# VH-VL binders against Protein broad-minded (TBC1D32), part 19

Target 1, 124 residues: Protein broad-minded (TBC1D32), of Homo sapiens (Human) (q96nh3r1119to1242)
Amino acid sequence: GIHPVYFCSTHYIEMLLKAELPLVFSAFHMSGFAPSQICLQWITQCFWNYLDWIEICHYIATCVFLGPDYQVYICIAVFKHLQQDILQHTQTQDLQVFLKEEALHGFRVSDYFEYMEILEQNYR
Short names: E, the ipSAE of ESMFold2; O, the ipSAE of OpenDDE; V2, 0.75 times the mean of E and O plus 0.25 times the DockQ between their complexes.

## First folded at step 16 (VH-VL; framework fv_tafolecimab)

Design m4 (from g1 with heavy chain Y103E; at its last look DockQ between E and O 0.79; V2 from the best seeds 0.00; counts 0 for: pae E 6.6 > 2)
Fold by ESMFold2, look of step 16:
Structure m4 (fold): chain C 124 residues (1-124), chain A 121 residues (1-121), chain B 106 residues (1-106)
Amino acid sequence: as target 1 above (124 residues)
Amino acid sequence: QLQLQESGPGLVKPSETLSLTCTVSGGSISSSNYYWSWIRQPPGKGLEWIGSIYYKGWTYYNPSLKSRVTISVDTSKNQFSLKLSSVTAADTAVYYCARLPIEGSYYFDYWGQGTLVTVSS
Amino acid sequence: EIVLTQSPATLSLSPGERATLSCRASQSVSSYLAWYQQKPGQAPRLLIYDASNRATGIPARFSGSGSGTDFTLTISSLEPEDFAVYYCQQYSRWLTFGGGTKVEIK
């Protein structure tokens, strides 16, 4: 696949998730799993094993044209998309398996452009 | 003013189940803003988080205790409860209930007075 | 599981002296660390959250610092009411406490 633009700090992912999706943030940490770890995997692999090719292209284009901070906003959008699934998998204690192997079916970057624009406006 | 109060037997036999209840007054347990938690402290020793519950029934447990712990909530009584199975003398401790905010940092902002539970053969 | 090791176990000081308490984590907890004070016969009270922020109503003589694995609670000038046990707690992965540091009168 395509080598993406990288961002400088996974701390920013933690800060935004805590602010935007506090129940998801707490569920991760109360389950012993840091959200930034899965985000690092997604970003460093360009979502290769997670999204289909068309969505990988949308991811790359978004980061190139709208700026590298959109790598962070896309991760937050993914967590927003998955919120109910994440909360359910913290109850069954298989969150790490779910996020690494099953999670991103049905996520489309274009479904979350408006949300990511709001994140940029509020947090950049 | 928010108050948390532990109740339950002070003496439990080895191999049996320790059961405690925390009654919340001056506030609602049915809040989307908080987890409700159990922490214990063996006499003269440090603190150990046992687990937490969200009012919808979602639980999070200390992995070292998870196989023996059940936390439940009864919103109609404004109470949450702890069951710890297969107790031994190592489970002798003061047991606290406490509130944990979801927004902000994950520290325990209100604590009960604590209740001593002794596991005695 | 993240283990928090507090040192020293006991710190013997006089009123007016500076107390320095250490908390070390077995792996990084970022800044997800709180400090509590526990006086005899009482439940713990929050002092510091997110490594360095004082909780509401906590006097300025209490300060926290550190990130990652190495954290410090400092009491700049001990008052009589500060002789107590102090615990650190991390919330990066699950919730765990340190073993405590007892600050006692010399």
Scores: ipSAE 0.504, ipTM 0.820, lowest interface PAE 2.4, mean pLDDT 88
Fold by OpenDDE, look of step 16:
Structure m4 (fold): chain C 124 residues (1-124), chain A 121 residues (1-121), chain B 106 residues (1-106)
Amino acid sequence: as target 1 above (124 residues)
Amino acid sequence: QLQLQESGPGLVKPSETLSLTCTVSGGSISSSNYYWSWIRQPPGKGLEWIGSIYYKGWTYYNPSLKSRVTISVDTSKNQFSLKLSSVTAADTAVYYCARLPIEGSYYFDYWGQGTLVTVSS
Amino acid sequence: EIVLTQSPATLSLSPGERATLSCRASQSVSSYLAWYQQKPGQAPRLLIYDASNRATGIPARFSGSGSGTDFTLTISSLEPEDFAVYYCQQYSRWLTFGGGTKVEIK
């Protein structure tokens, strides 16, 4: 079974992604795998191998100081950052590989603080 | 009101490429809210999703048909097309084009009348 | 691939009777399940989406229920025009249809 914490996270990830990034959400469904699977992979690994050390620290600090729900918000922010690449990789039929193996180049947690704050206001 | 209409040859020889076009009227294909899809139904059998396309050209294919399917869109003509290569008798079916919303519920709300394509020598 | 199994394959009933159609998924599809009605020579018509939401213009006698792997389409009282083939469709992973249930007149 899925741990309750992960279950809740999965639910919120799906809900938020559906609402905030419908094209990305649809890309996952149409490609045959769940976005929450990718997010849970990121979260469980603390974004190791996806973010540089500085951004990992930012991620951890954000979650510690602002709340664990920011794990979800950061995932949504990452998808927002990757939106064009995600959609492009649906065309090349390697979306899953892209998301599982590629680093999150150019993503900065600080660039999405305002966006995550909006998510918090709307969904917390 | 939105209307979809399939067009193309009703007969294709084995190993050839099936080619169909869906003409959309009463609405623009260049909508950010919808995918445009092909579904087929062999005679007396169930439905099979073939693939979908976004107006920007991004495609999603059924894995079982992926290697043989090409879906394209022509926004200038308000059309999207299906090509299915290396057809066999198993590809004989009524082919439907349909609209697929992107609001998180991926059902087919508008359908064409369907066109029968028979694969025969 | 998520496989949808519909049962029964054929349902023979009389007008006025209650019809209960089942759709089972090989794995959870959450509530990402739609139902269609198809009459001979026609394209499928959307009846239910998100497992229980009735599409616009669909009579109240049609209702959908279920979540996860088990779904049900209910026709409370069959009308003559309801005799058709009914398909379920999931949109959790790719798009797949069930094999259909034919509701025929007894």
Scores: ipSAE 0.796, ipTM 0.912, lowest interface PAE 0.6, mean pLDDT 94
ESMFold2 (binder alone), look of step 16: mean pLDDT 93; pTM 0.925
ESMFold2, look of step 17: ipSAE 0.074; ipTM 0.708
ESMFold2 (binder alone), look of step 17: mean pLDDT 92; pTM 0.911
OpenDDE, look of step 17: ipSAE 0.635; ipTM 0.874

Design m5 (from g1 with light chain S30R; at its last look DockQ between E and O 0.04; V2 from the best seeds 0.00; counts 0 for: pae E 3.6 > 2, placed apart)
Fold by ESMFold2, look of step 16:
Parts: sequence; structure tokens; C-alpha cells
Structure m5 (fold): chain C 124 residues (1-124), chain A 121 residues (1-121), chain B 106 residues (1-106)
Amino acid sequence: as target 1 above (124 residues)
Amino acid sequence: QLQLQESGPGLVKPSETLSLTCTVSGGSISSSNYYWSWIRQPPGKGLEWIGSIYYKGWTYYNPSLKSRVTISVDTSKNQFSLKLSSVTAADTAVYYCARLPIYGSYYFDYWGQGTLVTVSS
Amino acid sequence: EIVLTQSPATLSLSPGERATLSCRASQSVRSYLAWYQQKPGQAPRLLIYDASNRATGIPARFSGSGSGTDFTLTISSLEPEDFAVYYCQQYSRWLTFGGGTKVEIK
């Protein structure tokens, strides 16, 4: 079995997204689709169906070893990874379908360790 | 058959860098299923996780030690290593290497015999 | 950080007696708790994982119980080889160890 890590702060995601990725924040606002909605889905399922098995293990290990706030930092890193794709979508149904149905191709937790460390320094 | 064995100097001067190597035998360090870890135990005291490495070079460090710790892996020698910089007497401990599965529960299933490192007071 | 408090620090008992060791977490760790045995000059040995599961090769006299914040390791009838130090370790978030309980001969 896979060690689950639980999400604890939906408003923190939106605050951090506004500060770190304001264009992505604006795209969600224009679409009427809350960023925390998709983040809850990713986190509660441990990114099952979104990441390869090895990356799921690294996600869980990061949250266990470095603390549960890394669930938030990983979500922000995913939004940073997908920024160009997100900006192309403005309607709630189109953006929501894109984020819920597509695998997070090319995303690796390890590519964003340095970025997440900066987030931790600045916000925790 | 799997064995982990620590090696390195037993005495380190204050402000210098503590350097240890763990040699893995009876198994491969390049297994996708494991992290390779360092844990220490000051004499007469409890255990402290220092950090862990995946064979591709990804590392996780105890936040209390992160600014001073480097863990690295050499897959060609089937070894991983610890460097702890700027040591003081508080870093005197038995240092263990240990194996940690990447899935399920994060407990250490194989341990080295440990090596005492003394920092000169 | 989650602090694990083990009690008592020392437990003085005779062979054949029942040992009960406590580990209390400062926050819930659910069932993500392991127990280790450490004899002098040796590395720790895994006894119990996920609060209650015996590791391979561990005798049935060792049992673990508890969840959340309160955990117990029980040795139903102490054998001479069981006089050692016992540590709990949590892996819910961060990896932290308790301070240990020494089980010694009375």
C-alpha cells in the first residue's frame, strides 16, 4: 500500500498562486474555476492517474520527509509546469476538463525541488 | 545476503568536515525500490535521521541539518556517502547507514553495523 | 516536528515477566509507527511496523498496538535476549524517533 498524505489548506493554494504565478491566478479567476478544486483531487488521490508510479512514490516521500506543506508547494510547481497550457484556456468547462482529464505529462517532482525550497523559505 | 558497511575516519577536528562511505554488498544500490539513508546516535542518546538518497541522485535531508549535509551516491562502486561540514562536539555519534523502501511505510529494514565518529573537544 | 515520548525511561524486570512499553506522539501519526530493538554495540533491529505488524522472524511474544497518539509494545514473557533498549519511530510526517526505553534485569 501507498502512504496517504492529507490536504489541509485550500486558501493557502490560492494565496500562494496569486503571489507566485499571477497570470495563472488570473486565468482561474476569469474561468470561474478554483485552483484548490483540482489540487484537492490530485492530493486526495495521491496523483493516481496523473503521475507515473515512481513519481507518486517521490511525491509521498517528499511530503513525509519534508512536511505536509509540500503538498501545496507541489501543486504550485505543477501550475508553474503547466503555465502556458493554462493560459490558453479561459472557460471553466474547458480548463476544468483539461486539468481533470489529462495526465501531467513531463512533470517530475525532482525537477522542482529547488523551486519548492524557495517557496518554503519565503512562505514558511 | 544484503549487507551495509560504514567506513571513514573515526576522529574529526572541530570545524572540519566529517566524511563517511557506506558500501552495499549482496544487492544493488541502483534498485528503483529503495532510498539509502544515514542515521546517527550520540553516545547514550537516541537516533536521528540525517538524510536519504535515491540512486539517481535525488536527496532528502533532515531540515535541522540541511545546511551542513551532503549525501551522494556512486553507483559504479555500489556506495553512498555522507559529508557533514563544520562539525562540533555535538556531532560525536555512532553513524549508521540504512535502507528505506520508497513505497508503503518508511521504516529502515537493513542497517550497517555503525561507526563511531568522535569530534575532538 | 512530531515528538515521540517513550515511557518509562527504564523498566526493571525479571525473565518471564510481561513488559509494557509506551510511546506517545505529540500529534496523530495514525498507524505509521515502528518499533526497534537495540542491543549494546549493535544496530537497531525492526520488530513491529505499522503499529501492530511483526517483522519477519520476530517471535510472537512481541506485539504492538495503538493508533493516533498512544502506542504500546508488549513483550508477553521476557526472555534473556530481550533485555535491550527499544525505540519507536514515526513516519507519518518527518522521520522521528523516540528517546528509548531500556529494559533491564531486576
Scores: ipSAE 0.324, ipTM 0.751, lowest interface PAE 3.6, mean pLDDT 87
Fold by OpenDDE, look of step 16:
Structure m5 (fold): chain C 124 residues (1-124), chain A 121 residues (1-121), chain B 106 residues (1-106)
Amino acid sequence: as target 1 above (124 residues)
Amino acid sequence: QLQLQESGPGLVKPSETLSLTCTVSGGSISSSNYYWSWIRQPPGKGLEWIGSIYYKGWTYYNPSLKSRVTISVDTSKNQFSLKLSSVTAADTAVYYCARLPIYGSYYFDYWGQGTLVTVSS
Amino acid sequence: EIVLTQSPATLSLSPGERATLSCRASQSVRSYLAWYQQKPGQAPRLLIYDASNRATGIPARFSGSGSGTDFTLTISSLEPEDFAVYYCQQYSRWLTFGGGTKVEIK
């Protein structure tokens, strides 16, 4: 089972992704799996194997100092970063494998602080 | 007003490739707001989603048909097409093209009239 | 794959009666469910989307309800033109349709 906190996060992720990145959201739906599944995997693993140590530290620090809802914002930011790749991998129909197995190359938490602040303002 | 119209041969031999084209009028296929989809319905049976395509060429296929389906789009002609390879009698159906909104609600709001494709030797 | 089961398969009613159609999902689809009406020789027509929103031009006698796994399409008072096959469709994961419910005249 999913913990109630994660359940709430799941719905929140779905809602935000739908609003912010509708093409990415649709890619998941049309590919037959939920984006929240990927996010929960990232979050529960603290992005181990996906981000380098520096970015993991940034992630943790952000969540500790700015609030746990930034776990969701970071996930949305990651999807924004991966948007073109996500859509491309829908063409090759290996989206799930791509998201589960490949590192988040080039993603920097700091690059998306402004974006996450906007998310906070709009959705917190 | 938006209109979709299916076209193609109504008869295909087994093992051959079914090929259909949907012509869109009254609106541009190069819209960021919609997918363009194929749905089929065997005689007397229910509906089955085949696949959808975005105008940039990104495709989504029903997993059950994925290996045999190719959907393409021609923005210059305001058309999108379906190819279904290695057809059998089970592929006999009325084939519909339809519009599918992208932003949150993936229902089919506009449909073609459908075209019957019979697979027979 | 999410499987949608519609019940009953056939519903025999008279004009003026209330029709209640059920659609059950094998797993939660949240509110990502649509209803269609199909008459013989015609393409399906969208009736309801997002479980309870009536599509443009759809009479008020049509209403949808439900969330998660259990959904209902209600026709408050059947008109002669309402006798048709009705399909539910989910768009939570891929796109799948129910088997349909035929509403026929008694």
Scores: ipSAE 0.624, ipTM 0.877, lowest interface PAE 0.8, mean pLDDT 94
ESMFold2 (binder alone), look of step 16: mean pLDDT 93; pTM 0.928

Design m6 (from g1 with light chain W94Y; at its last fold request DockQ between E and O 0.67; V2 from the best seeds 0.72)
Fold by ESMFold2, fold request of step 23:
Structure m6 (fold): chain C 124 residues (1-124), chain A 121 residues (1-121), chain B 106 residues (1-106)
Amino acid sequence: as target 1 above (124 residues)
Amino acid sequence: QLQLQESGPGLVKPSETLSLTCTVSGGSISSSNYYWSWIRQPPGKGLEWIGSIYYKGWTYYNPSLKSRVTISVDTSKNQFSLKLSSVTAADTAVYYCARLPIYGSYYFDYWGQGTLVTVSS
Amino acid sequence: EIVLTQSPATLSLSPGERATLSCRASQSVSSYLAWYQQKPGQAPRLLIYDASNRATGIPARFSGSGSGTDFTLTISSLEPEDFAVYYCQQYSRYLTFGGGTKVEIK
């Protein structure tokens, strides 16, 4: 398979976010904040302090059974889930605080499985 | 054909507010594909991005200026505006409005002619 | 904040010569870099985007290269209309321009 560090690379995260959520992608860069920064934090911590235990288990199982590239697809799904909140927090000038310190309210891995399967089909 | 035209006073007194308007013609400011931007260039010096606005009112500012800058949009007039408060001689510059695509690369594809604003008593 | 340093400040060359202009970023901007040409009394004109892609209508003598922190604009053989000021611009974090390189006739 593909090396796990490769799927955590800033290039791959930036490429997918630009293709899938261009308004979110532009908002990050116009706010001086590379979106890959928070994704790498989430991935390296296995979403610890961001998801509850059941969702962390779903994340790990998804990556083990479906491939390590799902680490990135889950990040894109999280951005899709939070799109409105992200755009709002670029305007209140606290986007980095929101993403680094807030729990991922309402995000469930299972709600985005079909979306992530499409990402796999399009980008793997 | 898209055109951008800056307008406003060419002379502003120190400590007052610089106010400019950009009129967009040959295209709509209410596009989900673009930010609308202000850039300035002091005489004999380089370019400085001031900030950009999305037609829904979302703004992005150069951090060195953001405490003094407000950009707004008026979709009914197909215009967007710049206000820069507490100006000094250092704010003397040619001010450009420009369009910035959201999709692709973030370069400025259309520019106005520029308008010189001088800050002097 | 990302600072772009362009060198040299002034490049004095004759028509037909090769011009090599440098832009160095204080931290990596990946390939998020554009080059502009500006003539007196005019707005800047896009030459290169994403470090190496020529914009539509730009002559083949213009080429860009580099990634990360070190970028180069090359004009393979200067034409009389190429004597102008050249700016780099990054779009990785905010939008920042370099200080410019003036290419002037020797």
Scores: ipSAE 0.637, ipTM 0.859, lowest interface PAE 1.6, mean pLDDT 89
Fold by OpenDDE, fold request of step 23:
Structure m6 (fold): chain C 124 residues (1-124), chain A 121 residues (1-121), chain B 106 residues (1-106)
Amino acid sequence: as target 1 above (124 residues)
Amino acid sequence: QLQLQESGPGLVKPSETLSLTCTVSGGSISSSNYYWSWIRQPPGKGLEWIGSIYYKGWTYYNPSLKSRVTISVDTSKNQFSLKLSSVTAADTAVYYCARLPIYGSYYFDYWGQGTLVTVSS
Amino acid sequence: EIVLTQSPATLSLSPGERATLSCRASQSVSSYLAWYQQKPGQAPRLLIYDASNRATGIPARFSGSGSGTDFTLTISSLEPEDFAVYYCQQYSRYLTFGGGTKVEIK
């Protein structure tokens, strides 16, 4: 069984990703795996091995001070950051490996604060 | 009015490569709003999605056929193509090309008339 | 892989009768389900998308309902041109079709 918190997060991720990043959304569904699967992996590991230490701290601080919903917003922001790479790896048929094993190079939580605030205003 | 038309040989020998082309008219294949897809239907049986391609070359394949399938797009000719390698009698089917929207709903709204491809020695 | 099971395999009815077709998914597909009609020698025609939205030009007698794993296509009053094979299709993970339901004249 899926915990209710995970279910709500899954639905929220699906809704936001569909609206905000339709090409990325289609990439997941057409590749046969769910965005929530990747997000759950990131969140469960606190982005360990995906973000550098300073960005992990920034992620944690953001969630603590702004609320747990920002876990989802940060995931959406990461997908936004990775959009071009995601689509390119779809072409090479290694999207799942890319998302599960590659670090999130160049992603800075601070670069997406305004974006996440907009997400909160529009979808919360 | 959007039109899709399949073309290619109706007979392919076992172990050879099936090759089909879909010509799109009445609309641009370089639209950012659609995927371009191949679906097949063996005689008297149901439908099977083969794969889809975006005009920039991003492809999605049915995992059961992925190892044998190559879909490509030629924006200059407003066409996209299907190659299926190592064919057997099981690949005998009517092959359809179709349009697939990108934004949230991935159904097939426009179809070609279909072309029968028979695999036989 | 998500498997769609359609029932019944064959539905024998008379013109004017109500037709109810079922499509069940092996796991939840939310509302990511479409219905098609196919007549002999023709390509499938889109009827319903997102479980309950009628495609452009589709008569009001066609309606779709359901979410998650159980979906239904209803034809309120069969017309002679409605006797055909009907397929459901999910687009939650990859794209897969059901085995089809043949609606034939009784």
Scores: ipSAE 0.845, ipTM 0.929, lowest interface PAE 0.5, mean pLDDT 94
ESMFold2, look of step 16: ipSAE 0.403; ipTM 0.796
ESMFold2 (binder alone), look of step 16: mean pLDDT 93; pTM 0.930
OpenDDE, look of step 16: ipSAE 0.764; ipTM 0.903
ESMFold2, fold request of step 23: ipSAE 0.581, 0.571; ipTM 0.843, 0.840
ESMFold2 (binder alone), fold request of step 23: mean pLDDT 93, 93, 93; pTM 0.923, 0.917, 0.927
OpenDDE, fold request of step 23: ipSAE 0.835, 0.813; ipTM 0.925, 0.918

## First folded at step 17 (VH-VL; framework fv_tafolecimab)

Design n1 (from m4 with heavy chain L100F; at its last look DockQ between E and O 0.04; V2 from the best seeds 0.00; counts 0 for: pae E 4.5 > 2, placed apart)
Fold by OpenDDE, look of step 17:
Structure n1 (fold): chain C 124 residues (1-124), chain A 121 residues (1-121), chain B 106 residues (1-106)
Amino acid sequence: as target 1 above (124 residues)
Amino acid sequence: QLQLQESGPGLVKPSETLSLTCTVSGGSISSSNYYWSWIRQPPGKGLEWIGSIYYKGWTYYNPSLKSRVTISVDTSKNQFSLKLSSVTAADTAVYYCARFPIEGSYYFDYWGQGTLVTVSS
Amino acid sequence: EIVLTQSPATLSLSPGERATLSCRASQSVSSYLAWYQQKPGQAPRLLIYDASNRATGIPARFSGSGSGTDFTLTISSLEPEDFAVYYCQQYSRWLTFGGGTKVEIK
């Protein structure tokens, strides 16, 4: 079964993504899988296979100091960063492989602090 | 107001390619807020989503039809088209084009009147 | 693939009666569920989206409820124009429709 924390996070991720990045949201679901599954994998692994050590530290520090809900905000920020790539990979129908196997190149947690703060204000 | 109208041959021979065009009027197909979709309904049966296209050319297909379906868009004509290859009698249906909003909520809000396509030798 | 099963297949009622239509998903679709009405020779018309939101112009007698796998469309008091086929549709994983429920006059 799915842990209650993950369940709540799943719905929260879906809600935020639908509101913030509707094109990305639709791309996932029309491709047959839920973006929350990818997020849960990222979170469960603490982005170990996707971010470099510095960004992982930023991720952890952010969640520790600002709150666990920032796990979700960071996932949304990552999707925002990957938006163009996500849409391109939906066309090639390898989106799931892309998200599961590719590192999050160029993503910096610090670049999205303002964005995440806005998310917090709007959704917390 | 927005109107969608399907057009194309009503009769297609088995193994040939079904081709339909949806003409959109009263609104631009080059809107970032919508997908443009094809749905079919065999006589006396339910509805089946075929696929959708974004005005930039991004497509999404029903997995059961993906290998035979091609959807394209012509922004200059405010049209989008459906091609279904290798048709059989099972592809006989009323074919609808429809609009699928992607801002806020997701559903089919505007539909064409539908066009019957019969696959017969 | 998510399969939507609608029940009953046919519902025979009289004008003024309450109609309750069920749509069951083979797996959770969250609230990503819409309902449509289709009359003979016409395209489907959107009634409900996101499980419980009434579309623009849809009478208040139509209401949707449910989440996850079980959904219900309710027509509080049937009008003569409400006798039609009703379809549920999910947009959680690809797009699929239920088999439909025909609401016919008794």
Scores: ipSAE 0.816, ipTM 0.918, lowest interface PAE 0.6, mean pLDDT 94
Fold by ESMFold2, look of step 17:
Structure n1 (fold): chain C 124 residues (1-124), chain A 121 residues (1-121), chain B 106 residues (1-106)
Amino acid sequence: as target 1 above (124 residues)
Amino acid sequence: QLQLQESGPGLVKPSETLSLTCTVSGGSISSSNYYWSWIRQPPGKGLEWIGSIYYKGWTYYNPSLKSRVTISVDTSKNQFSLKLSSVTAADTAVYYCARFPIEGSYYFDYWGQGTLVTVSS
Amino acid sequence: EIVLTQSPATLSLSPGERATLSCRASQSVSSYLAWYQQKPGQAPRLLIYDASNRATGIPARFSGSGSGTDFTLTISSLEPEDFAVYYCQQYSRWLTFGGGTKVEIK
């Protein structure tokens, strides 16, 4: 069985979004859909059905090696990856449906290791 | 059948760089299922994780050591390496290489025999 | 950080006796705890994972129990090869090791 990583430290999601990805923050605000709602779903499911198996394993290993705050940092990295898609779906008023369905195509945890280290350094 | 073997100098002068290599035999370092790790143990003390590397080059480092540590992998030689810069007497330890499965349980399942590195004049 | 405190630091026993080793975590680690055995001049060897599961090839005299913050390794009847240092390690988050319990001959 896969190690479930227990949820921790999600209350800073909107603050980090506002600082790091202000257009994404504005899109969620305008839609009335809270970023923490989708982040909780992703984290609780360990990104099952959202990421390829190996990427799920890398996500879990990151949290085990570096601590559970990385659950928040990976969510911010996902929003960074999806920024253009999120902005498009705010225009069509279907943001919640889009994020709850499959929307993480092409996301790789490894592409964002340096970014997440910077988030930790700046916002820990 | 899988074996890990540390190699490198047993004596390093203060302020220099400690450099070790782990050679993997009886299995491939290019396996997608594992991280390859360095752990150390000062004489008479406990164990400290230094860092881990995936064969494609992704690394995780212990935050307390990150500014001084580099771990690298050479898949063609079936080896991975540790460099620890600016060493002091506090870095005297037995250094182990170890395998870390990325699925399921997150513990070190195979260890090298360890090599003592002493930092002194 | 999660601190693992092992007690006692040293346990002096004879072959045939029962050894009970404690590992206490500063925060809950659920069941994500492993035990290792280390003999002088050797690398650690995995004994127990997920608090209570014996690793392959580990004799039945070794058993683990506990969850949350309090964990125990029991060696039901010590054999001469069991005199060693024992470490716990948690892998819930941050990967930390305990300080060890030395089981020595009396």
Scores: ipSAE 0.303, ipTM 0.733, lowest interface PAE 4.5, mean pLDDT 86
ESMFold2 (binder alone), look of step 17: mean pLDDT 91; pTM 0.907

